# VHH binders against F-box protein At3g56470, part 34

Target 1, 367 residues: F-box protein At3g56470, of Arabidopsis thaliana (Mouse-ear cress) (q9lxz3)
Amino acid sequence: MVTRRRSKKKKKTKRKKQSSKEKEKYQTFINLPCDLLQLVISRLPLKDNIRASAVCKTWHEACVSLRVIHTSPWLIYFSKTDDSYELYDPSMQKNCNLHFPELSGFRVCYSKDGWLLMYNPNSYQLLFFNPFTRDCVPMPTLWMAYDQRMAFSCAPTSTSCLLFTVTSVTWNYITIKTYFANAKEWKTSVFKNRLQRNFNTFEQIVFSNGVFYCLTNTGCLALFDPSLNYWNVLPGRPPKRPGSNGCFMTEHQGEIFLIYMYRHMNPTVLKLDLTSFEWAERKTLGGLTIYASALSSESRAEQQKQSGIWNCLCLSVFHGFKRTCIYYKVDEESEVCFKWKKQNPYENIWIMPPLNLIDLPLFDHRI
Key: E = the ipSAE of ESMFold2; O = the ipSAE of OpenDDE; V2 = 0.75 times the mean of E and O plus 0.25 times the DockQ between their complexes.

## First folded at step 17 (VHH; framework vhh_7z1x_3)

Design k4 (from k1 with S55K; at its last look DockQ between E and O 0.04; V2 from the best seeds 0.00; counts 0 for: pae E 9.5 > 2, placed apart)
Fold by ESMFold2, look of step 17:
Structure k4 (fold): chain B 367 residues (1-367), chain A 124 residues (1-124)
Amino acid sequence: as target 1 above (367 residues)
Amino acid sequence: QVQLVETGGGLVQPGGSLRLSCTASGFTFSSYDMNWVRQAPGKGLEWLSDIYGSKSYTYYADSVKGRFTISRDNAKNTLYLQMNSLQPDDTAVYFCARVDLSGSYFQAPTFDIWGQGTQVTVSS
């Protein structure tokens, strides 16, 4: 038999602090104590968690809470033909193949908050795309050099969404272009070049706490504050091991991390000290799981080992022949889990799916 | 004249120690990251260790971590490698090398200046 139900936009529900302790005298199934309910729900797959959340308000709050701690980013693999996309959920080890003909000719620039920033180098078209809803938000055209990076601060549904790119670095000047989602045109700003070396391009960009952090190919870290239209080059550069074959930068709760990959060695993870701007090597991730790709990254703190992906690096990088989505051990307390995919890792990007994924039209596979 | 000159190699018993030195001239030593690299007989180059110029950060290959210590004295323009617990498979020519500043921080380093090397032989 076949049953189909289309989800409707749900009113925002209020969170309820869950009570603890057993309530043995008048206990019913629907009124289980919070700790027992957490145990039952923690053993459900995402699909069943979503279904269970419809039972009552107490179950809804518990199910949503557990989804947050067990939800991971997905990796989007781009076909060589420009018309098919493979989405991979590493926490559940499941694939989904979708077709987005509206993105023909586009390449991915950045991802954040469930959105992709896409660029067509032939037409200079720029747009945001949500692969889970298929929503598309076009942006004004901009010419970009082949190795020019672009990032954005938050979802394009916010009026505070800002696009940022460095268009030129000369001996004397750095040129920045920005765009606010509701602006009529790109804003160009020119700043005095304070970089310590003569041959700099920006290869990693992260937005955190209202500012863009930009790392050059020479290890210099710069900061752009869009609210002040302020640019400066910060002191210091990250230490590195020679022989790196990949580098990633990510943000988690205001902290900036840098990851160096090596052909035959464990990766090096560095954390930026935001007061001294010195980089310190991390011997452990402290429960943090980092998901990184060449163009952007996501990070999540995992409080439990239930997902099988905890306290490790989930990187879209070469490891042997044509492999992607590699889990690497950082230290003795990091778990290692290798997962091989047959696609170029530099044509992939991480993105965070919404918590109500099964209710969305593209991902509703009810039979 | 840009030059690197290694000294301190020689013959040592298994389990022994050696200290290599590398004297730099003709460039601003403190502005450059410096490395030790070795080449065992009949094998390719093996990177061993890196030390940053003005920051003194250090990194080691896993094969030598805990046994070898890189250091530098910027006032004397000298790079050092303290090698402890040497074993026969440490037998090699040891080179000091200057990191090419035109290279990317995110790619494998290229070395633009090399010393002629110093032989280290670990044998009974």
Scores: ipSAE 0.011, ipTM 0.245, lowest interface PAE 9.5, mean pLDDT 73
Fold by OpenDDE, look of step 17:
Structure k4 (fold): chain B 367 residues (1-367), chain A 124 residues (1-124)
Amino acid sequence: as target 1 above (367 residues)
Amino acid sequence: QVQLVETGGGLVQPGGSLRLSCTASGFTFSSYDMNWVRQAPGKGLEWLSDIYGSKSYTYYADSVKGRFTISRDNAKNTLYLQMNSLQPDDTAVYFCARVDLSGSYFQAPTFDIWGQGTQVTVSS
């Protein structure tokens, strides 16, 4: 009985070596050199910049950095007839209409860091208002004269926010009021009046490095240091006597500028020497763009000429009886360009928009 | 004495033209911005046009834009207003006025010197 050993032929299953598909190194745009990335992003409209910022962290950082560069002050127009406000972006030449019924009866007094200081002359109410977020921060009431100027140091969201105003000037004394963020009441300080006898009013107030600079209509500069509760009138005078309301004062990164604006003359730019407290004439803005109205001024150093608003004065002014916005190139041939519609310098104010303008419901994304 | 004297006014038919002149004396004419202003019967003053002293900038009210032209001859101390396509509504006393140099860009200009005015009547 021959037991036939059935040799089970083990079928060697040929493992098909799946050819490793060469991962085609898709050169992802993720590894663009930073300079090229910035160059590309700089050419994108804001909408596309936002889209680009969602690509990766590197793109996000580049997009955000360029957004900051492109943020220019906006001009807010105040309607006299209704509670409507118009925001104008000069860089994009776009406008947006806003309604703030909560500001009925209020007038704007000052603007800084994206906030408006609003005053109601009927109720004597003061409040901070953010037109972008609609946030309101009320303050203690204060009676203010029509021509009384007020300034604040920084956004009211900061505990370091200080409001400042001169409430009275007599022959012998000046009265200053300050309000600290979250304080219950105004602090009153009285100082000896060292101003010249021909003093009329304070016309411009700016805050820089802990100090309020106050310019009189006669061109005298006074300083108030809240930390020291100290008031001083500087002996220095600008070389040219500014006429009444003939100039504006602005601050940029600790530097103080005085600009004379006469109808028939080129603007004169003065810079304050903080050591000698003397005014020196400047022939150039040094790359600065200054946005100014009768109520406020903003300044920025722009690295990119993309908006065409570079190294110039952007002004809401009376050109004769015409109310208009102009660009003035200080460093070039005294060319004035009228690019904006008619506006009253007392009916508008410059404001810095937030960095994240994208979150503003105001931009009809339908473009 | 500082003075402005307007001339050239008169009666004109609708669609007609007039050229007004304003002669300045007693001051450096080229250093001042000059304006034309009019006052119609029973109405307030209406600004019409502005010309700079040293620059060739000219501005017009919407009511006269495209029809009126302001110019100046500094050598003759004379301001001009060429008025074309005149209408009955253009009937007014026309004044030349000097801008006060103390004025600011942030304020409406003030005039420190005025002429006596010249009558312009547009009628059929």
Scores: ipSAE 0.296, ipTM 0.608, lowest interface PAE 1.6, mean pLDDT 84
ESMFold2 (binder alone), look of step 17: mean pLDDT 84; pTM 0.847

Design k5 (from k1 with L101Y; at its last look DockQ between E and O 0.33; V2 from the best seeds 0.00; counts 0 for: pae E 10.1 > 2, grease 26.1 > 24.2, SAP .68 > .668)
Fold by ESMFold2, look of step 17:
Structure k5 (fold): chain B 367 residues (1-367), chain A 124 residues (1-124)
Amino acid sequence: as target 1 above (367 residues)
Amino acid sequence: QVQLVETGGGLVQPGGSLRLSCTASGFTFSSYDMNWVRQAPGKGLEWLSDIYGSSSYTYYADSVKGRFTISRDNAKNTLYLQMNSLQPDDTAVYFCARVDYSGSYFQAPTFDIWGQGTQVTVSS
């Protein structure tokens, strides 16, 4: 009894000392010069940045201003064995698992503007899903072949949202289906097939400056202009079929890039000349960071980050015979940042999180 | 007939050198990337090296980088692997393999044609 009471008293004394030390520590940080405060805040993980923004007005302003510097796209992996989803933040090299029962039976088709386009191959249902708000916007049904891709022009909350897919390619004709927001049904358009005889799938689709650019499985580039209902095959070709580890197409501020790599070789980056439709090799990214996956890609012009992820390619590819997410500087050896043992490259996609994560369902901010 | 035939294997002492050849027939050799792969006794396949059809790029596994050199002579339809500083752990059957381009640009490569392999044994 006397020993137990001594232990209880020692715990209380230790608790008071630690409480006083922690309060002095926080007051010291609040009084730091602006430059030092910015250094401290810049090292915080996003969740701690959000919590720190509630300390005082000075910290709030510093936290919000620095928060944007560290924002990067997230990679979402879609498990086929359950409805769980793994989020990977490359800037912090951390994983988070979430459950989206809304997406049971769906596979991902495309991402843009923080939205996913999801397709159920058993029911032919399409929907938009925002994993950050959990909003769903259902679309009219459409049958899609296994290797068929679908893309959209902008967020489904916009009156300008347009869905696009190539539904069939025959010897003489190509069939395109589009859906404009609030239409009653899909619009079907048929055009003369101007592809070489052996082309039969479109594997990369990018919307840029009002036009869908479509890359075939053999490197042929076509475009669809929905405002003119116009389809054509472009004359330019990459100098040779891109490498076997993946070929990615992305858009940044109206410029279109094609990236290919072969195993652990440094990737080749090509930029499309929008006047001649010829591809020109780039030996540097010029400060651009590209996040590419098989179904869609994100790109950003970024300042140097403490994480080291800037001015590089972040690719979801096979590394040897294993799936991985790797980072390349164009003139450097690769760095493997995340390995998955899963075999399906079509079950992940890059998506941009919103800049303000405090109000999102993914984070409990009531505590 | 599409065929790959490896030659040049054999017994070599540790620290020695050996040059493997792989003669291709029945296809346009210069249009295909070619690889070397080995299988040590009782182990799985180990990828070693890759060379682009134009010979413009070569690639090596870390285990052989700096010791092995892949090359090709498109006029002779022949792929080569120069192996230097051989050690007992390099003992394996060595295969040449043709990369299959019939799939998508956007998928992992496969190998559709393999040679029968040539044995390399490094021992005193």
Scores: ipSAE 0.005, ipTM 0.194, lowest interface PAE 10.1, mean pLDDT 73
Fold by OpenDDE, look of step 17:
Structure k5 (fold): chain B 367 residues (1-367), chain A 124 residues (1-124)
Amino acid sequence: as target 1 above (367 residues)
Amino acid sequence: QVQLVETGGGLVQPGGSLRLSCTASGFTFSSYDMNWVRQAPGKGLEWLSDIYGSSSYTYYADSVKGRFTISRDNAKNTLYLQMNSLQPDDTAVYFCARVDYSGSYFQAPTFDIWGQGTQVTVSS
C-alpha cells in the first residue's frame, strides 16, 4: 500500500511590487518667496485678494498686509441738490453709488476715522454716520450757520470723542460749543475775541494731542484746549496770504500741516513749529500723502508706490475758475488733474475706509 | 471812495494795438490782485488776465495769450493792459476788477470792485 505523498506545490504568490508612484512634487505656489507673493498679490483686485487669502496662512497674511497698505482714503461725492452719494476709490479708480435714505435732508460737515458728521439744517439734528456699516449715533440738536465749521476728535465709538465748533464771533467775544461723548448737553464757553477784525471766519479745524486747531480765512491760528477750557490766538502767520483756491489744514502724528494754493500757484506746504508756533515751508512731504477737501483731510505715511498716489497732495480745489481735484507731487513739482467729474471742495469729503473692505455690502461682487 | 476807472479804449483797425489803463483809488492798490474782464456784444463776461499785487505773477486766458500783456504800476495805482494784434472778435467793453479777499478759500475767485468799463472796437 504505497502512500503517494502528494507534494503540495506552494504557489509562490508573486507580491506585485506596487511601483511607488513618484509623488510628483507638485511645486505648490505655497512656497513662493514672500517678495514674489506680495508682488503677485499687489496686482490682484480685492476680489481676488480675498480668494488668495483662503489659500494658506502665508497667503492670508500677505493678502491682509497688502490690504492694509492699500487703504487709501476714499472720496465721497454728495450733491447739494439731491440726496445722492457716490463713493470713489482713487487708487483703484472705482466708484459706487451710495443710497442712504436715512440721511435725507442731511449735509456732511466733517469726516474722521471712517465716520461722517451729518447735519440737518431743517431739524437742527446732528448725527455720526458710518457709511460702511450704516451705524448712526445721534447727538443733541444744534443750530448751525451754513458756513459754520465743526470737527470731532475721534470716532464716536470712543468715550473720548469730542465735538467742537465756534458758534459766534462778535467784536468782543467768541462763543465755543463742545460736546463730550454721552453728555446730555453742549458745553458753552465764552472767550474774549483776540482775532484781527478783518473778515475772520473759521475755515479749517483739526484735532491734535488734545487740542483743536482753528484756522481763519485770514491765516490766523487759534487753539482750544478742552481739558483746560482755554482759548488762544497764536501770533504766528503763514508767510504768504492764503489764496482763494484752497487752504487745507491736516494733522499727522501730532504734526500740523497747512496746504494752500493761491490762484495759479503750486500748492505750498507749511509745517507748524509747535514750540515757536511759526510756520515753516516744506519742500518735501517725506513720504506723506495728504488728502484734503474743504470739510476734512486725511494723511497717510505709507502707501504702496504702485498706486501712483504716493508722497503727494490730493486736493479738491479751484484752479482759477475751474473746479477740480488734483494730485500734486511736491518733490517733483508736478500736477495731475482728475479727469473724473467736476469737483467742488464743498461737494466731496475724504473718508478712511475700514481695513476689512470685504465686508462692505457696497461692492457688488457681481463685477 | 473805492473806485476803478478804465481809460484807453477806442476804435482800432485789425492788427492794431491799444493800451488800456485802470486807475485805482480809495484803497491800497498794491495789496490787491487785479483783473481784466471783457464783455462782447450779446456775450457774457470773459476773464482775460490777472496780476498779483506784487506784480510777480500774471496769467492769461487762452484767447488773449501771446497778444495781451497785463502790468501794473503800484506807485501810480494803475493797472495796464497792452493789447496787440487786435482782431474784430476783440471788440468789447473792457473792465478792470479787484479781487475780493473776503470770500472763502473754497470759492471761485470773485471781484468786489469794478470799473465802468472802456469800449474797444476793432473794425476796418
Scores: ipSAE 0.031, ipTM 0.417, lowest interface PAE 4.2, mean pLDDT 83
ESMFold2 (binder alone), look of step 17: mean pLDDT 84; pTM 0.844

Design k6 (from k2 with S55K S104E; at its last look DockQ between E and O 0.14; V2 from the best seeds 0.00; counts 0 for: pae E 11.3 > 2, placed apart)
Fold by OpenDDE, look of step 17:
Structure k6 (fold): chain B 367 residues (1-367), chain A 124 residues (1-124)
Amino acid sequence: as target 1 above (367 residues)
Amino acid sequence: QVQLVETGGGLVQPGGSLRLSCTASGFTFSSYSMNWVRQAPGKGLEWLSDIYGSKSYTYYADSVKGRFTISRDNAKNTLYLQMNSLQPDDTAVYFCARVDLSGEYFQAPTFDIWGQGTQVTVSS
C-alpha cells in the first residue's frame, strides 16, 4: 500500500511590487512666492483679478490687497436740477450717474470713510448717507448757517463716531456742539473765545487721534478734544496767511497737512509739527496723494505707481469756463488737467469707494 | 490805462492758418493768466486756451486741441494764438482776456479785461 505523498506545490504568489508612481510634484501656481504673485496680480485687469481671487486663499488675499491699492477717491457731483448724483473716478476717467430721491433738498457737508454727511436747510435734518450701499443714518435736527462747517471722526457704523461743529462765535464765547453715535441729543459746550479779533469763520475741520482740528480763515488753528471737553487755540500760525477760499486741510495717519492753492500758482504744502504746533513747509508729499475739496479732503498712500496718480495733489476746479480735475505733482512741480463737464467745484466732494467696488451694481460689467 | 488789443484776424480758406496777436499795456503781463476766447455768430462765448505761470503752462479746449497753439512773449507783452487747419466752424470773433492769478479755484474765472476782438472768417 504505497502512500503517494502528494507534494503540495506552494504557489508563490508573486507580490506585484506596485511601482510607487512618483507623485510628480505638480508645482502648482499656488506656491508662488508672495512677491511674484503680487507682481502677476498687479498686471491683471479687475475682471481677471476677481477670477484670480477664486483660486485659493493666498491668491484671494493677494488679489484683495491689490484691489485696495487701486481704489482711489471718487468725485461726487450734485445736480441742482434733478437730484441726480454723478460719481467720477479720475483714475479711470469713468463716470456713473446715481439717483437718490431720498436726498432731495439735501446738501453735502462732509465726507469721510465712504460716508457723506448730508444736511437739509429747509427741514434742518442731518443724516449720514452711503452712496454705495444707500444706507442712511439719521441724526437729531440742527440749525446750521450756510457757511458753518461740520466734520465727523469716522464711519457712523462705529459706536465711536463723533460729529463736531462750531455753532456760535461771539466776542467772548465759542459754542461747540457734538453728537455721539446713538445719542439722543446734541451735547453743547461753551468756551471762552481766545481767537483773534479778526476772526471770521472756520474753513477746514479734520479729525486726528481723538482731536478735532479747526482752521480759521485767518490761519488760526484751534483744537477740540471731546474726551477732555477741552478747547484751545494753538499759538502756531502758518507762514502765509491762508485765504479763505484756497486752503485745504487733511489728515493722514496722525499727520496734519495744510495746502494753500491759488489759481495758476504752485501749491504750498505745510505739515504741522504736533510737538511745537508750528507749520513747516514741505517740498514733497512723501508718496501721499491728497484729494482736496472745499468741504473735506482725503489722503492716500499709494504703494503702486500704476494709476499714474501718485504723489499728487488732486483738485476739482474751474479752468476757464470748464470744470477740470487737476493733478499737481508737488515734487515735480508739474500739472496735468483732465477736463470734465461744467459744474461748480465748490459743490463737489471726494469720497472713498468701498474696497469691493465690484459688487456695486453701478459698474456695468459689460467690459 | 489797462488795455488789450487783438490783431491778425481776417479771411482764410479752409485748411489755412492764421496767427493772432494780443498786445497788453498798462499792467504786468506776466502776473496774469492770458486767455483766448471766441464768439461765433449766434453762439455764446467759448474758452479756447490759456497760458499762465512761470513755466508757461498751456491748456486747450478740445475743439482746438492739436490745431491751435498759445504762446507769449513777455518782453513784448504780447500773447499769440497760432491757428492751423482752420475750418468754417472756427469763424468767430476772437478775444484776448486776462485773469487774475490770485483767484480762487472754486469760483468761476474772472475775466476782468477784454480786448475788442478780431474777426476770423473761414470760408471757401
Scores: ipSAE 0.070, ipTM 0.451, lowest interface PAE 2.9, mean pLDDT 82
Fold by ESMFold2, look of step 17:
Structure k6 (fold): chain B 367 residues (1-367), chain A 124 residues (1-124)
Amino acid sequence: as target 1 above (367 residues)
Amino acid sequence: QVQLVETGGGLVQPGGSLRLSCTASGFTFSSYSMNWVRQAPGKGLEWLSDIYGSKSYTYYADSVKGRFTISRDNAKNTLYLQMNSLQPDDTAVYFCARVDLSGEYFQAPTFDIWGQGTQVTVSS
């Protein structure tokens, strides 16, 4: 976790701490057997675990040692009319409204490893932003077309961080720009165009096992291997029924998943066969949940016993005029009752929060 | 005929409880997000809670969170609102409403079917 932000100093009275800890210690040892205490603590939601950890030293140590982080990706909503941002934690159903004036005029490009890549289309400024620490890492400027996609390989604090975008597609050539950490400028690479002979735009980019996978609007999958400076169009196309109005793509532990959304039928789930580079339909996501947004999606394997959330798409919605999400179970037994329409890709994105949320400025209980 | 009918309103003392019911007919109840909305005397509409479709996810306005519980029985085509710890400020007409499926879920919802409302009055 890379943060340099100061924490506010807590004031505690010596007498108050000692009295509370001694009373709670006696009750804990005498009235609650160890296995019952451990069971109670292990079942607490994170919020209540944090509160319980403040009771006394004995409870603090037990809570921290048994703390089960049932966190999910968070959804960020971007306001069109001011610099306000709304973060939503689906696991706690909790919203936080934040103000990031340093992002005025910026729109989101991609999210990975707790970082947002942000772009200002008027100034051509590009920066990484961590909404949990408010750290900014500026990148060299680059002009981007409105629907041009950009992705990155890992956190900008890593020396291995690489930015990737396809800047143009002509009949004969594809032009790729990359930026490797601490380089002076963007590197331009030109490759023979091997896409189908029709208009193509890239809808989805994921980074997996050292390479970028890029899906076009026509269903062609290409890859770029930055270590080899190698680009190629893969064989096969995902089965896509007429009437698809959106797709989501994500990586989980080296596996690539693609979901097509439809207005009047259940989503189709596809998995890339990494040997043949062909797409196989799947009836379910299995134990996986995909937190879907237009520019990038997050994925997690959820344990059914603890969260009850598995085999789902988590989609941004309004519930009673509040910005939240919905869990859509993906299986062949579901009835179509959800009229989903493709949304402005810059309105929201999923991001993974850091494991130690309590120490971050967003969760300073003294403010 | 598509309709929603609320029942269970009445007079209750502060701190008391009521359970509202909303019986649906003429449509596939389990396919819709169902909502409770109230209107206090001389005030506008206030959204309270919803319960979404086949997944049965629930959401609450901050003003009622922890005190009110929305539920549904799809076999009986019935929506419920359990209201506990009622206070005089909860006095209102309570409406059951169905989300308009012609809208988009990323935008604020609209409601295409409303019940007639049931009066809840909290007073000593």
Scores: ipSAE 0.000, ipTM 0.306, lowest interface PAE 11.3, mean pLDDT 75
ESMFold2 (binder alone), look of step 17: mean pLDDT 82; pTM 0.828

